# VH-VL binders against q9umr5: the designs that were tried, part 384

Target 1, 268 residues: q9umr5
Amino acid sequence: SYKPVIVVHGLFDSSYSFRHLLEYINETHPGTVVTVLDLFDGRESLRPLWEQVQGFREAVVPIMAKAPQGVHLICYSQGGLVCRALLSVMDDHNVDSFISLSSPQMGQYGDTDYLKWLFPTSMRSNLYRICYSPWGQEFSICNYWHDPHHDDLYLNASSFLALINGERDHPNATVWRKNFLRVGHLVLIGGPDDGVITPWQSSFFGFYDANETVLEMEEQLVYLRDSFGLKTLLARGAIVRCPMAGISHTAWHSNRTLYETCIEPWLS
Key: E = the ipSAE of ESMFold2; O = the ipSAE of OpenDDE; V2 = 0.75 times the mean of E and O plus 0.25 times the DockQ between their complexes.

## First folded at step 18 (VH-VL)

Design pn126 (framework fv_nofazinlimab)
Fold by ESMFold2-Fast, scan of step 18:
Structure pn126 (fold): chain C 268 residues (1-268), chain A 122 residues (1-122), chain B 112 residues (1-112)
Amino acid sequence: as target 1 above (268 residues)
Amino acid sequence: QVQLVQSGAEVKKPGSSVKVSCKASGGTFSDYAISWVRQAPGQGLEYLGYIIPIFGTARYNEKFKGRVTITADKSTSTAYMELSSLRSEDTAVYYCARGSYDSTGYEPFDYWGQGTMVTVSS
Amino acid sequence: DVVMTQSPLSLPVTLGQPASISCRSSQSLVYSDGNTYLYWFQQRPGQSPRRLIYKVSNRDSGVPDRFSGSGSGTDFTLKISRVEAEDVGVYYCMQGTLWPFTFGQGTKLEIK
C-alpha cells in the first residue's frame, strides 16, 4: 500500500482548503492515509515559525512512528518553511517525498494580497523597520521577510529563515544539514502567476539581489556553500522542479492538472 | 504632545471580564506597537502582551493563556485589553505603553498611559 | 523564561551621594544583531513608569546626565552619580531580547 501523507497548511489557512487535494489522492492512490494537520489555523498562523515547528513536530512524531516504511509531506505556502525546519530538527524523520507547494523558500519581498490584507497601505519598503527586531520576530511573516535592500539586517535579525538556510551561523547547523539530507525527494512547485509569493522564484530557491534582479538557486551562496544540502541533493538527483504557469496562490491545492503533473508521481 | 489616555477604574466580580481602553494621540497610530503591563498593589511589573496594529493581531504572554485579548481600532487610535475569568489575583493597575520604530530601529515604552485600577472583589 | 534579578531590593541613600543598582539576567541579552535589549525604568510614587535608559546605556531625552547605564551580556548596572530628592521611587530593569519579555523585581530607592 501507499505511504501516509501529512499536509501542512499556510498563512491564514486551515485544513478545509485541502478537500480537493484529498479527493485527488484518494482517486489515484486509494487507501492512502492522509492527515491534514489542524494546528495554527487562521490568525494563529502568524505565531513565530519556531513555535509552529514545535507544535507540528509533536503531531508528526506518532504518525511517522506508525509508518516505518516512510511518509510523504505536502507543505503549502508558509507551511513549506515549517516543513523545511521540521526536517532539520528531527534526527529520526522518515520522510520520502517533501512536496513544497508554492513556498517562499528564500523569503518574501513584495506587495502581495497577503500584505494588503495585513496593511491597508503598501508597507514593502518599510516593513524591515519592525520585522528586524525581537518584537517583529514574534510574527511568522517577519521570520521570512527578506528585504534585499537591507540584507545585513535580514542576516543579523532573522530568527528563522536566515538560520534554516545557513545564511547565519548556528551551533546546530551541521546536525540540521545531516537530518535534512535524509529526505528522499525535494519536490519544488511554483509559478509566475501565483500573485502572492514574491519573487515567485523563491519557491525554487531563487531570490532578488540588491537591484531586485532574480538570481536562481545555483547562483545563491546557500547553494554554492551547500549550507543545508541543496547542492548535495541536486547532485544525487533528489531535487524535482515543477513550475507551472496559470495558477494563482490559492489554487495550487485544488488544480487537477497540477496534481497529476507535479504531486501524483511522488506519492509512492 | 504624545499622550496615552486610559479608561477609568473598574470594580468587577470574580468570573467576569474587564475591557480597558487606551487612546493614543500624537503621531500615527499604525506606526507603533502598544504593550500592556500590569502591577498588583505593592508589587512589580508584569508583561501581558502587545499588539502591532498594522498586523491586526497580538502576541500574548502564555501565563495568561486564553484569558487575555488585545485589539486595536485604527479609526479611533484606540487599543483595548480584555481579561476574562477574573480572579482576586487579577486586582492590579493595568498600563498601556507604546513603542515606536524609525530609522534607528524599534524602541518600546517611550510613553505610558496613566494606568487603570481594576479591582476584583465579591 | 529569562529571569531578571535586581540587587539591592531596598536602597536607602543620603542626598547628594551616589547610588548603584545591579540587574542580572539568567541568559545573555545580546540579540543576533549585536544589540542588547536591556532597559531601565523609574516609577515615582503614584506615577506611571518612565523609561530612563534604552539598550543598556542610552539616556532618553529629558533624563538628567546623573543617570547612566552600563553592562554587557548578563550583568547590568544603573548608576545615579548624585541622588536628588526627586529620584525617590522604584527602579526596574527589563529585557526585550527573548519572549516573553520580563522585568526585574524592582529596587526601591529611599532618602535616609
Scores: ipSAE 0.765, ipTM 0.889, lowest interface PAE 0.9, mean pLDDT 90

Design pn127 (framework fv_nofazinlimab)
Fold by ESMFold2-Fast, scan of step 18:
Structure pn127 (fold): chain C 268 residues (1-268), chain A 122 residues (1-122), chain B 112 residues (1-112)
Amino acid sequence: as target 1 above (268 residues)
Amino acid sequence: QVQLVQSGAEVKKPGSSVKVSCKASGGTFSDYAISWVRQAPGQGLEYLGYIIPIFGTARYNEKFKGRVTITADKSTSTAYMELSSLRSEDTAVYYCARGSYDSTGYEPFDYWGQGTMVTVSS
Amino acid sequence: DVVMTQSPLSLPVTLGQPASISCRSSQSLVYSDGNTYLYWFQQRPGQSPRRLIYKVSNRDSGVPDRFSGSGSGTDFTLKISRVEAEDVGVYYCMQGSKWPFTFGQGTKLEIK
């Protein structure tokens, strides 16, 4: 029998986006119980990420309780950040594979078609003014907005990502690290043709320096300091990197080759 | 010149809804955040919620959740506050106020509308 | 929710004398960025509120220098060094450090 799979969607998304993913799982792992969580759909995906974490936590507790052998998480786009926090705040999660499907794990800094749709009159260079305030931090996109030209503001004002990544101190950091380290496998998926996640290497814990040069995970202070366990997980052999070219942001959950290569092997 | 102009006074029956408008003139509408605040006669100020038009969604004070809806129409530079299931306790002057995020960062309440009296009585 | 408590609620003052209004918060208003999002507003009879002070002590453009804000953590003060007739109205403090944002109950300033 296969462990249940819990799916967490992304920004402006809903369960309808995962029809193909469900089909693939049913074909390769028949009998798998897959739950796509219908919380914070559409515009509600802009609610603060801590509020979303609380809501998703309440939804996953009974699912995990019914599966003593463990569960798998597939978390898409912004949903990958929700799952990052979920794994840190839950003292008793039993997650085996955490599959992060093109999620901005080090943050977002980019003028993409999706961001231009949201704020076509604003440039990415100006979002820091509203995002790094208590008003801005009540919106999910500002919770992971990471302007590399104002890293001091990001570190001090981010109410979510800077804390979850251990980039700013928090009283619960040690417990969050301990909880996150219980995960069996951290499967990171993303690629250069995503077109939304900027830089795309954010899906692999890489990010821009002050000159917008991408530094990979192993060059990040959060990795070097092992702030929430990345270095420990990598040494344990628990981090899987699965980059794939030719896949746009909305196609990660509907590409068969991507599924067979990057997702299927981790659904025991 | 920046100005916020609100719709006129309304008298409503209990159980009905009211929708107050706040039209911003001067500047780019998407560069503002719009807050809604109310004041019952002879009472203090109460924060209802706010919208950041560029994100297209609002934050609501939990006290009013399920009854208040704040929206913005960028094409007309107008924000709206709709309050449903009206009670006599909702009788108040409703204010919109903007906050600007410019070269100095975000500063709330730099300009206020003139207020809209909403009276709920039978 | 953060509770904001003002005192006094009624403040009769003699023209030309100083006035002082206290505002206390139920928890610290220091945000993670080191800023304190505490604001003071003036509302003259029949008018919309007007922002006087932002972030504890910064005077808004056009606000006379006889108005000053001070404080830290949970205790804040608005002072008027020399009350003038035009100062009659209700004064409100507000915190914007933690959602939901909340106002004090207001202090009515009256000339004796």
Scores: ipSAE 0.808, ipTM 0.910, lowest interface PAE 0.9, mean pLDDT 91

Design pn128 (framework fv_nofazinlimab; at its last look DockQ between E and O 0.82; V2 from the best seeds 0.87)
Fold by ESMFold2-Fast, scan of step 18:
Structure pn128 (fold): chain C 268 residues (1-268), chain A 122 residues (1-122), chain B 112 residues (1-112)
Amino acid sequence: as target 1 above (268 residues)
Amino acid sequence: QVQLVQSGAEVKKPGSSVKVSCKASGGTFSDYAISWVRQAPGQGLEYLGYIIPIFGTARYNEKFKGRVTITADKSTSTAYMELSSLRSEDTAVYYCARGSYDSTGYEPFDYWGQGTMVTVSS
Amino acid sequence: DVVMTQSPLSLPVTLGQPASISCRSSQSLVYSDGNTYLYWFQQRPGQSPRRLIYKVSNRDSGVPDRFSGSGSGTDFTLKISRVEAEDVGVYYCMQGIKWPFTFGQGTKLEIK
């Protein structure tokens, strides 16, 4: 009688990455219907995030329709941003727990060892030049590239993250906020040893200022303005923060202790 | 001096594939994107797709999706455009062109290759 | 797709006289950053295209000052103040705001 679980993967990822997560869910919540969406796998994960949102939306509609009691979302890495937008664009979603596994909710700014297979030469300081153009915005990673030294360019050129965060106005902002606020619980998971998400506090809506000093969620304009409902959700008691040290980026979906501590309690 | 040098003319049968190369010189290969555009005889310009080499993948015009593949080899500073299932309508000059993002932001088509004539004949 | 429409398609002009080419887009080319992603290219007979103007009005290095671009939103113009023999060729506008990026059908400039 457990609510169905929908899993959305991350950058250069696929459903196969979640085999351990599915084992954990089956052990603790036997009978749970878990659907890992096999869309935008591998290199297709670089497609624009709005295109991915549309595709995932088409896949989740029939699952939600079959579960009038509600569903849970588990969204990993880049997938957490897809799920943020899904919850905003769907007027009728019935999501109870939205579990965000180490997702760059305020964006990404970093060149880490784990990104060298994607960026063989360091592009951290120069990526803003291509990303903040229509050419760059046709690639998912540029949709959430957030250079704190060129925040004005990010705010003006980001076609995705700045809009879903309410950092730039959009005609649909009021409806997106209303839809997002329908979520039962926002469970934020991340940690300092991730090694990919930079700053790691982006998973908790913290981010760099112009001096690369991290400001936490409550100091962000998006929170203070309540642009898409974070302040309202926090006041409602609906935001759960679950930081954990010792977990690398590719291990969030395969660590039993993390699952038991941060995920299991929210899978009613 | 910045140059884009393309491979030579090709004559192909319908149903075959063609792979055109575009070798870049001058500048750092990772500091620009490469676009592919074609022009049928007496016709206008049509965008096939483009690659940002540092991402390792390309963006394709849906009209050609499934038939066009754009790749880049950073070690040789060479971009490639492969078009499969060739038809007579694919007869055109194929151009590669550079867009730079090394200074003031991204601007497309600052330098063009000389073009490669691909003729598809029965 | 964004449709780019040029007029005229054929432009015979007398040497030394001005020439003007219009380009209209089916939607606004103004991006959220405030820039307008409209480009002009010149293709001389038998040659590769060459970029003349980027973002409506910015002239490329080496492009003579007799070439100028103007316009806003959906309506753009390329002007040549004094046409020279070397200007013969086809001129294309292009939008760079929405993928797939698209070109106008081209305007053939000829000396009469």
Scores: ipSAE 0.839, ipTM 0.924, lowest interface PAE 0.9, mean pLDDT 91
Fold by ESMFold2, look of step 20:
Structure pn128 (fold): chain C 268 residues (1-268), chain A 122 residues (1-122), chain B 112 residues (1-112)
Amino acid sequence: as target 1 above (268 residues)
Amino acid sequence: QVQLVQSGAEVKKPGSSVKVSCKASGGTFSDYAISWVRQAPGQGLEYLGYIIPIFGTARYNEKFKGRVTITADKSTSTAYMELSSLRSEDTAVYYCARGSYDSTGYEPFDYWGQGTMVTVSS
Amino acid sequence: DVVMTQSPLSLPVTLGQPASISCRSSQSLVYSDGNTYLYWFQQRPGQSPRRLIYKVSNRDSGVPDRFSGSGSGTDFTLKISRVEAEDVGVYYCMQGIKWPFTFGQGTKLEIK
């Protein structure tokens, strides 16, 4: 029988967005218990990410307890950061596949079409000013805002991303790395036509340097120092990269070819 | 120069609601925290909540959970605070305030509105 | 919530003499960026509050240099080196480290 699947949604999102994904899983893996967590939907998705992590943790504990053989996570957009934090803070998680579906894993820096809906005028060059303050850090977007031109402010003021990436020293770094490394597979999904995640390579742990040149995962300090386990996972053969062109940000969970290519093989 | 101008005093009955406006003039507010603070007669300051208008949502002090709604209209540079299910202890002066930026980052409460007296009386 | 405790709550002072107001927090106000998010406000009779000092010791524009802030961690002090008649009012400290951000109870400064 198939391991249960837990689905975590993204910014301004809800459980309904995953109806097609649920259909695909039912057709290819009949009998799979799939739970789409209905928490922090709509504007509640702007609450601090640590508050969301705590709420999602409370929801996943009983599901994991009833499935001692393990579970899979499918985590979309902002939800992929929530899920990665869950894997770090839960010393008893039993996640086999962590499927990160177009998530800003190294952060966000852009006034893309999705953020333009939120910000009608371009604000990316100025957001660091409020985001890197305690007032800004009370909003989820600021928790993973990563301004490559103010990396020192990011490193020191981020209450979330710099910590879960191991970019800033903290007392829990060793324990979080140990917990994260309990995952069986890390499946990274994204592509150049996403239109929202900026740079789109953030979904693969790539990100801008100070000149806005994208450095790949293997060129990032967090990989080279193995600060939370990426180098260890890659050496173990546990990282799967599944890039796909031609998919917009809102279509990742409703594209059958993507599901069959990038998701289905990992739902053991 | 930046000024925050609030709506006029209100007298309300218990159980009703009040909506106070705060219009920024001579400057911008969309990427600042616009805070709401109240002061009952003879009492100290209570932080109700704040909005960063560019995000379109607010943070609330849980003490006022369910009774306070904070919104903003970016096109008119106006923030609003609505308090529902009014009680006599809600009689207070309600202030809005905006922060500022300096070389060390964001600093709260640089500019204050003149205050709006809300009296809850039967 | 972070509790901010001011002392004294009432402070009668002779004109020309120094005044000192204490503010203590229930936890450290040092943020990961190295800054300490402690603020001081003055409310003169019949007026809106005014920010005097941000991040412990930085005077706002137009605040006289007889006002100074100091402290670290959990213990902070606002000093007025020579009290003038215009200094009458209520002084509040505030922490900006952990939501909900909180004020002290206030210290009423008056001329005796």
Scores: ipSAE 0.846, ipTM 0.928, lowest interface PAE 0.8, mean pLDDT 91
Fold by OpenDDE, look of step 20:
Order: sequence, then C-alpha cells, then structure tokens
Structure pn128 (fold): chain C 268 residues (1-268), chain A 122 residues (1-122), chain B 112 residues (1-112)
Amino acid sequence: as target 1 above (268 residues)
Amino acid sequence: QVQLVQSGAEVKKPGSSVKVSCKASGGTFSDYAISWVRQAPGQGLEYLGYIIPIFGTARYNEKFKGRVTITADKSTSTAYMELSSLRSEDTAVYYCARGSYDSTGYEPFDYWGQGTMVTVSS
Amino acid sequence: DVVMTQSPLSLPVTLGQPASISCRSSQSLVYSDGNTYLYWFQQRPGQSPRRLIYKVSNRDSGVPDRFSGSGSGTDFTLKISRVEAEDVGVYYCMQGIKWPFTFGQGTKLEIK
C-alpha cells in the first residue's frame, strides 16, 4: 500500500484548490489515503505561522501515528514554510517525502502582478516598516517577508523565517536541525513563470543579495553554515530540485505534467 | 496632519450588532495598523483588535470569541469595527487609533479618534 | 496574556511636585530586535487617550519634557518632574510585544 499523503495549502487557499491533485494521486496511486488539512483557510491563512504550525501539528500527529511506515507531505506555497517548521519542531515525525510545492522557502520580497493588489511597488519597498514590528509579525506574510535591503531588521525582527533558517541564534536551533534531517527527501518545486513567489528561486532556497542579485542555494549562508541541514541533506542525496517553466502560481497543484514529473515519483 | 473621525454614538438592544466607522484623513491608509480599543465607563482600556488594511484582515483579541469583526475600506480610508451579540457589558466608548513611522520604526497609537459611545440597554 | 500591573492606582499630587507611576509586566517586554515595547498613554477627563511615550523612553511630539519614561525588562516608570493642572487624568502603560497587547489598570492622577 501507498504511504498516506498529507496536503497543506497556501495563502488564501482551501482544500478545494487541491481537487485536481487528489484526482491525480487517486489515478496514479489508487488507494492512497490523502488528507488535505482544512485549517487556516482563506483569510485565516494570514494568522501567525507559528500558530498555524501548532494547528497543523495537532492535525498531522494522529495521521503519522497511524502510518508507521511513514507519510508524504505536499505543502503548497506558504504551506511549504509551515511544513518545514513543522518538521523542525517535531522530533518524532516520520515524513518520507517533503514536497515543497512553489514555496517561498527563503522568503518573499515580491511585487508581481498577483501581489500588486496587496503590495504596490512603493509599498513593497516599505513593507519592512510594518512587517518587522510586533504588529506586523502577527501576520503570516510578514513572518516570511525577507527584505534584502534591511537584512538586520529581518534577522532581528523576523519571528519565523529567520528562526527556522537558523539565521538568528536560538536555543532550539540544533534540535530543529536534527528533527528536520529526519526527512527522507526534500523535493523542491518551482519555476520562473510562477508570478507570485519572488524571486521564484526562493522555492529552491535561492534569494536576493543586497543588490537584488539572485544567489542559488549553495551560495546562501544557511547552506554554507548548514544552519538547518540543507548542506547535509544535499550531501546525502536527499534534495530533489524540480524546476518547471510555464506554470503559474495557482496552477502548481493542478498541472498533470508537473504532477507526473515532479510529484508522483516521490509518492511511492 | 492625520485625523481619525469616528461615527456617532449608538444605542443598541442586547443581542443586536453595532458597526462603528473610523475615517482616516491626512495621510496614507494601507500600511498602518488601525487599532480598536474600548473603555467601559469608569474602567480601563481594552484592546479589541487591529487591522493592517493592506493585508485585508485583522488580528483579534480572542477574549471576544469571534464577536468582533474589523474591516477596512482602502478606497475610502475607513476602518470599521463591528461587535455582534451585544451585551450590557459592551457599553463603552470605542476608540480607533492609527500608528505612524519614525526613525525607530513602526509605532502604533500615534493618532486617536474622538471615540464612539455605544450603549447597550434593554 | 501578558499582565501589566500599575502602581499606584490612585495618585494624589500637589501642584509643582513630582509624580511617579510604576508599571510591571508579567514577562520581559524586550523584543527580538532588542527594542522594548512599552508605551505610556495619558487620558485627560473627557478626552481620548494620547500616547506620551513609546518604547520606554521616547517622548511623542508635543509632550512636555517634564514627562520621562524609564525602565527595562519588566519594570518601568513614568515620571512627571513637576505636575501641572493639565496633567490630571488617567495614565496607562501598554505592552506591545505579545498579542493580545494589553494595558495596565490605569493610574488616576489628581491634584491634592
């Protein structure tokens, strides 16, 4: 039998968004128990990410307990960060494949058309002001807002991303790294035509430097320092990178070709 | 010069709802937290919640168990606070307040509305 | 929730004399960014609250220099060097480090 699949949605999403993914899984892996967690849907997805992590943890623990052989996680967009944090705080998780589906793993600093209604260009450049405050950090978007021009503020005020990245020292860094390294495979999916994740390379742990030049994962301090285990995972062959062009952000979970190429191989 | 102008006093029956408005003028609207605080007669200040209009959602004090709804209309620079299932103990002056930015960062409660008295009585 | 405790709750003061209000928090108000998010508000009779101090010791524009804030960690103080008649009202401390952000009980300053 196939290992259970747990799906975590993204910002402003609901379980309904994954109807095609469920169909694909059912067709290719019949009998798979797929659970799309119906938590923090819609506007509730703007709640603090640590709150979401706790809620999702409560939901996945029973599922994991019933699956001694392990489970797979498919985590979409913001959900990918939730899942990474989840795997960091859980010392007894049994996740085989962690599939990060177009997630801003290294943060967001975007003003794409999709986000322009939220973040006009001028606002993007100034969002750090509210986001790197206690008031801003009560919203998920600010929890992974990564302003490359205000790195100090990010490092000091980010209550989520900077911590799970091990970019800011904290008492649980070593343990979280150990926990995260329990994952069998980390499957990173994203692409240049996403239109939301900015830069799109964030889905592969790439990100802007101070000049907004995109650096790849291997150039990031979190990798070089192995602060949460990326270097270790790569060394053991546990990281899979699956870039795909021609897919918009809202289509990652509803593209058959993407599923067959990037997701399906890791559901066995 | 930023000003917050709130809607007028309300008299409501128990079980009904009240919606108070707070119109901001003299500055931008979207990237500031609009906070709602209430004060019962002769009592202290109580934080209800706040919205950052650009995000389109609010953070609520769970004490109110979902009775509070805070919204913002960016087109009119107006924030709203709706309190449902009103009780006598909800009788209070309700204030909206807005933050500001300075060299130290974001600071809330720099500007205050004049307050809106909401009386709940049978 | 973070509990903010003010003392005294009633503060009768003679004009021209100094006043001091204490505010204690149930946990540290030092944020990860190193700032301490403690605020002081003044509410004169019949008026809306007014922010006096932000982040422990920063006076807002228009606030007389006779007002000063100090403290660290969990213990904070608002001082008025020379109380004036216009200082009559209720003073509140507030923490802005953990949601829900909470106020102290208030200290009512009156003239003897």
Scores: ipSAE 0.925, ipTM 0.966, lowest interface PAE 0.5, mean pLDDT 95
OpenDDE, second read of step 19: ipSAE 0.924; ipTM 0.965
ESMFold2 (binder alone), look of step 20: mean pLDDT 91; pTM 0.932

Design pn129 (framework fv_nofazinlimab)
Fold by ESMFold2-Fast, scan of step 18:
Structure pn129 (fold): chain C 268 residues (1-268), chain A 122 residues (1-122), chain B 112 residues (1-112)
Amino acid sequence: as target 1 above (268 residues)
Amino acid sequence: QVQLVQSGAEVKKPGSSVKVSCKASGGTFSDYAISWVRQAPGQGLEYLGYIIPIFGTARYNEKFKGRVTITADKSTSTAYMELSSLRSEDTAVYYCARGSYDSTGYEPFDYWGQGTMVTVSS
Amino acid sequence: DVVMTQSPLSLPVTLGQPASISCRSSQSLVYSDGNTYLYWFQQRPGQSPRRLIYKVSNRDSGVPDRFSGSGSGTDFTLKISRVEAEDVGVYYCMQGAKWPFTFGQGTKLEIK
């Protein structure tokens, strides 16, 4: 039998977005128990990420308890960051494959096509002013806003991403790293035509330097210092990178070719 | 200069809803936090919640969760606070306020509206 | 929630004399960025509050230099070096370090 699959949605999203993903899983792995977590839907997805982590934790505990052989996580967009933290705070999780669908793992710095449509004033260069304050940090978007021109403010004010990535010290960092390293496989998915995640390489732990040149995962201090276990996972052979062109942000969970190439192989 | 102008006083019956507006002029509207604070007659200040218009949603004090809704319309530079299921204890002056920026970062409550008296009585 | 406690609640002062208002928080107001998110507001009778001091000790533009803020961690003070008639009103401290943001109960400054 196949391990259960738990799905965590993204920003402004809901369980309905995954209907095609569920069809694909049912076709290739019939009998798989798939639970799409129906928490923090729509505008509630803007609540602080630590609050979302707590809510999702409460939902996954009974699912994991019923599956002693393990579970898989499929976490989309912002949901990938929720899952990153979930795996760090749970000292007894039994996650085999953590499949991250176009998630801004090193943060976001860019006017998304989605937000630009609603708000014509460019927020890219000025969002740091509100995000790196206690007011801004009560919103999920600001929890992973990573302005490369104000990296000092990001490091000091981010209440979530800088801590989860080990970029700023936290009393629980050693335990969080140990817990995260229990994961069987870290499957990273993303691509250049996403249109929302900026830079798109953030989905693969790459990010802008101060000149907005993208540095890949192996050049990041978090990797080099092995702050939460990326270097250890890579050495173990546990990191899978699956980039794909031609896929827009809202299509990662509904593209059959992507599913067959990047997701299906990891759903034992 | 930045100015916040609120809608006029309202008298409401228990169980009804009230919606107060706060129109901003001068300066930028979208990237500041717009806060709502109330003050019962002769009493202190109480924080209801705030909105950052560019995100399109608000953060509410749990004490008012389920009753308060804060929205913003960038096209009219107007923020709104709606409070439902009104009780006599909700009788208060309701203020909107906006922050400013300096070299130290974001500083809240630099600009205040004139206040809107909401009286809940039958 | 962070509880903000002001003392005294009533402060009668003679014109031209100094006045001091204390504000204590139940938790440290130092945020992870190293800043202390403590604010002081003045509310004159019949008027909206106005911000006097931001981040403990920074005076707003247009606020007379007779007003000064000081303190650290959980213990803060607003001082008026020479009280003038226009200073009559209620003074509030506020913390912005942890949501929900909270105000002190207010200190009413009156001329005796």
Scores: ipSAE 0.805, ipTM 0.912, lowest interface PAE 0.9, mean pLDDT 91

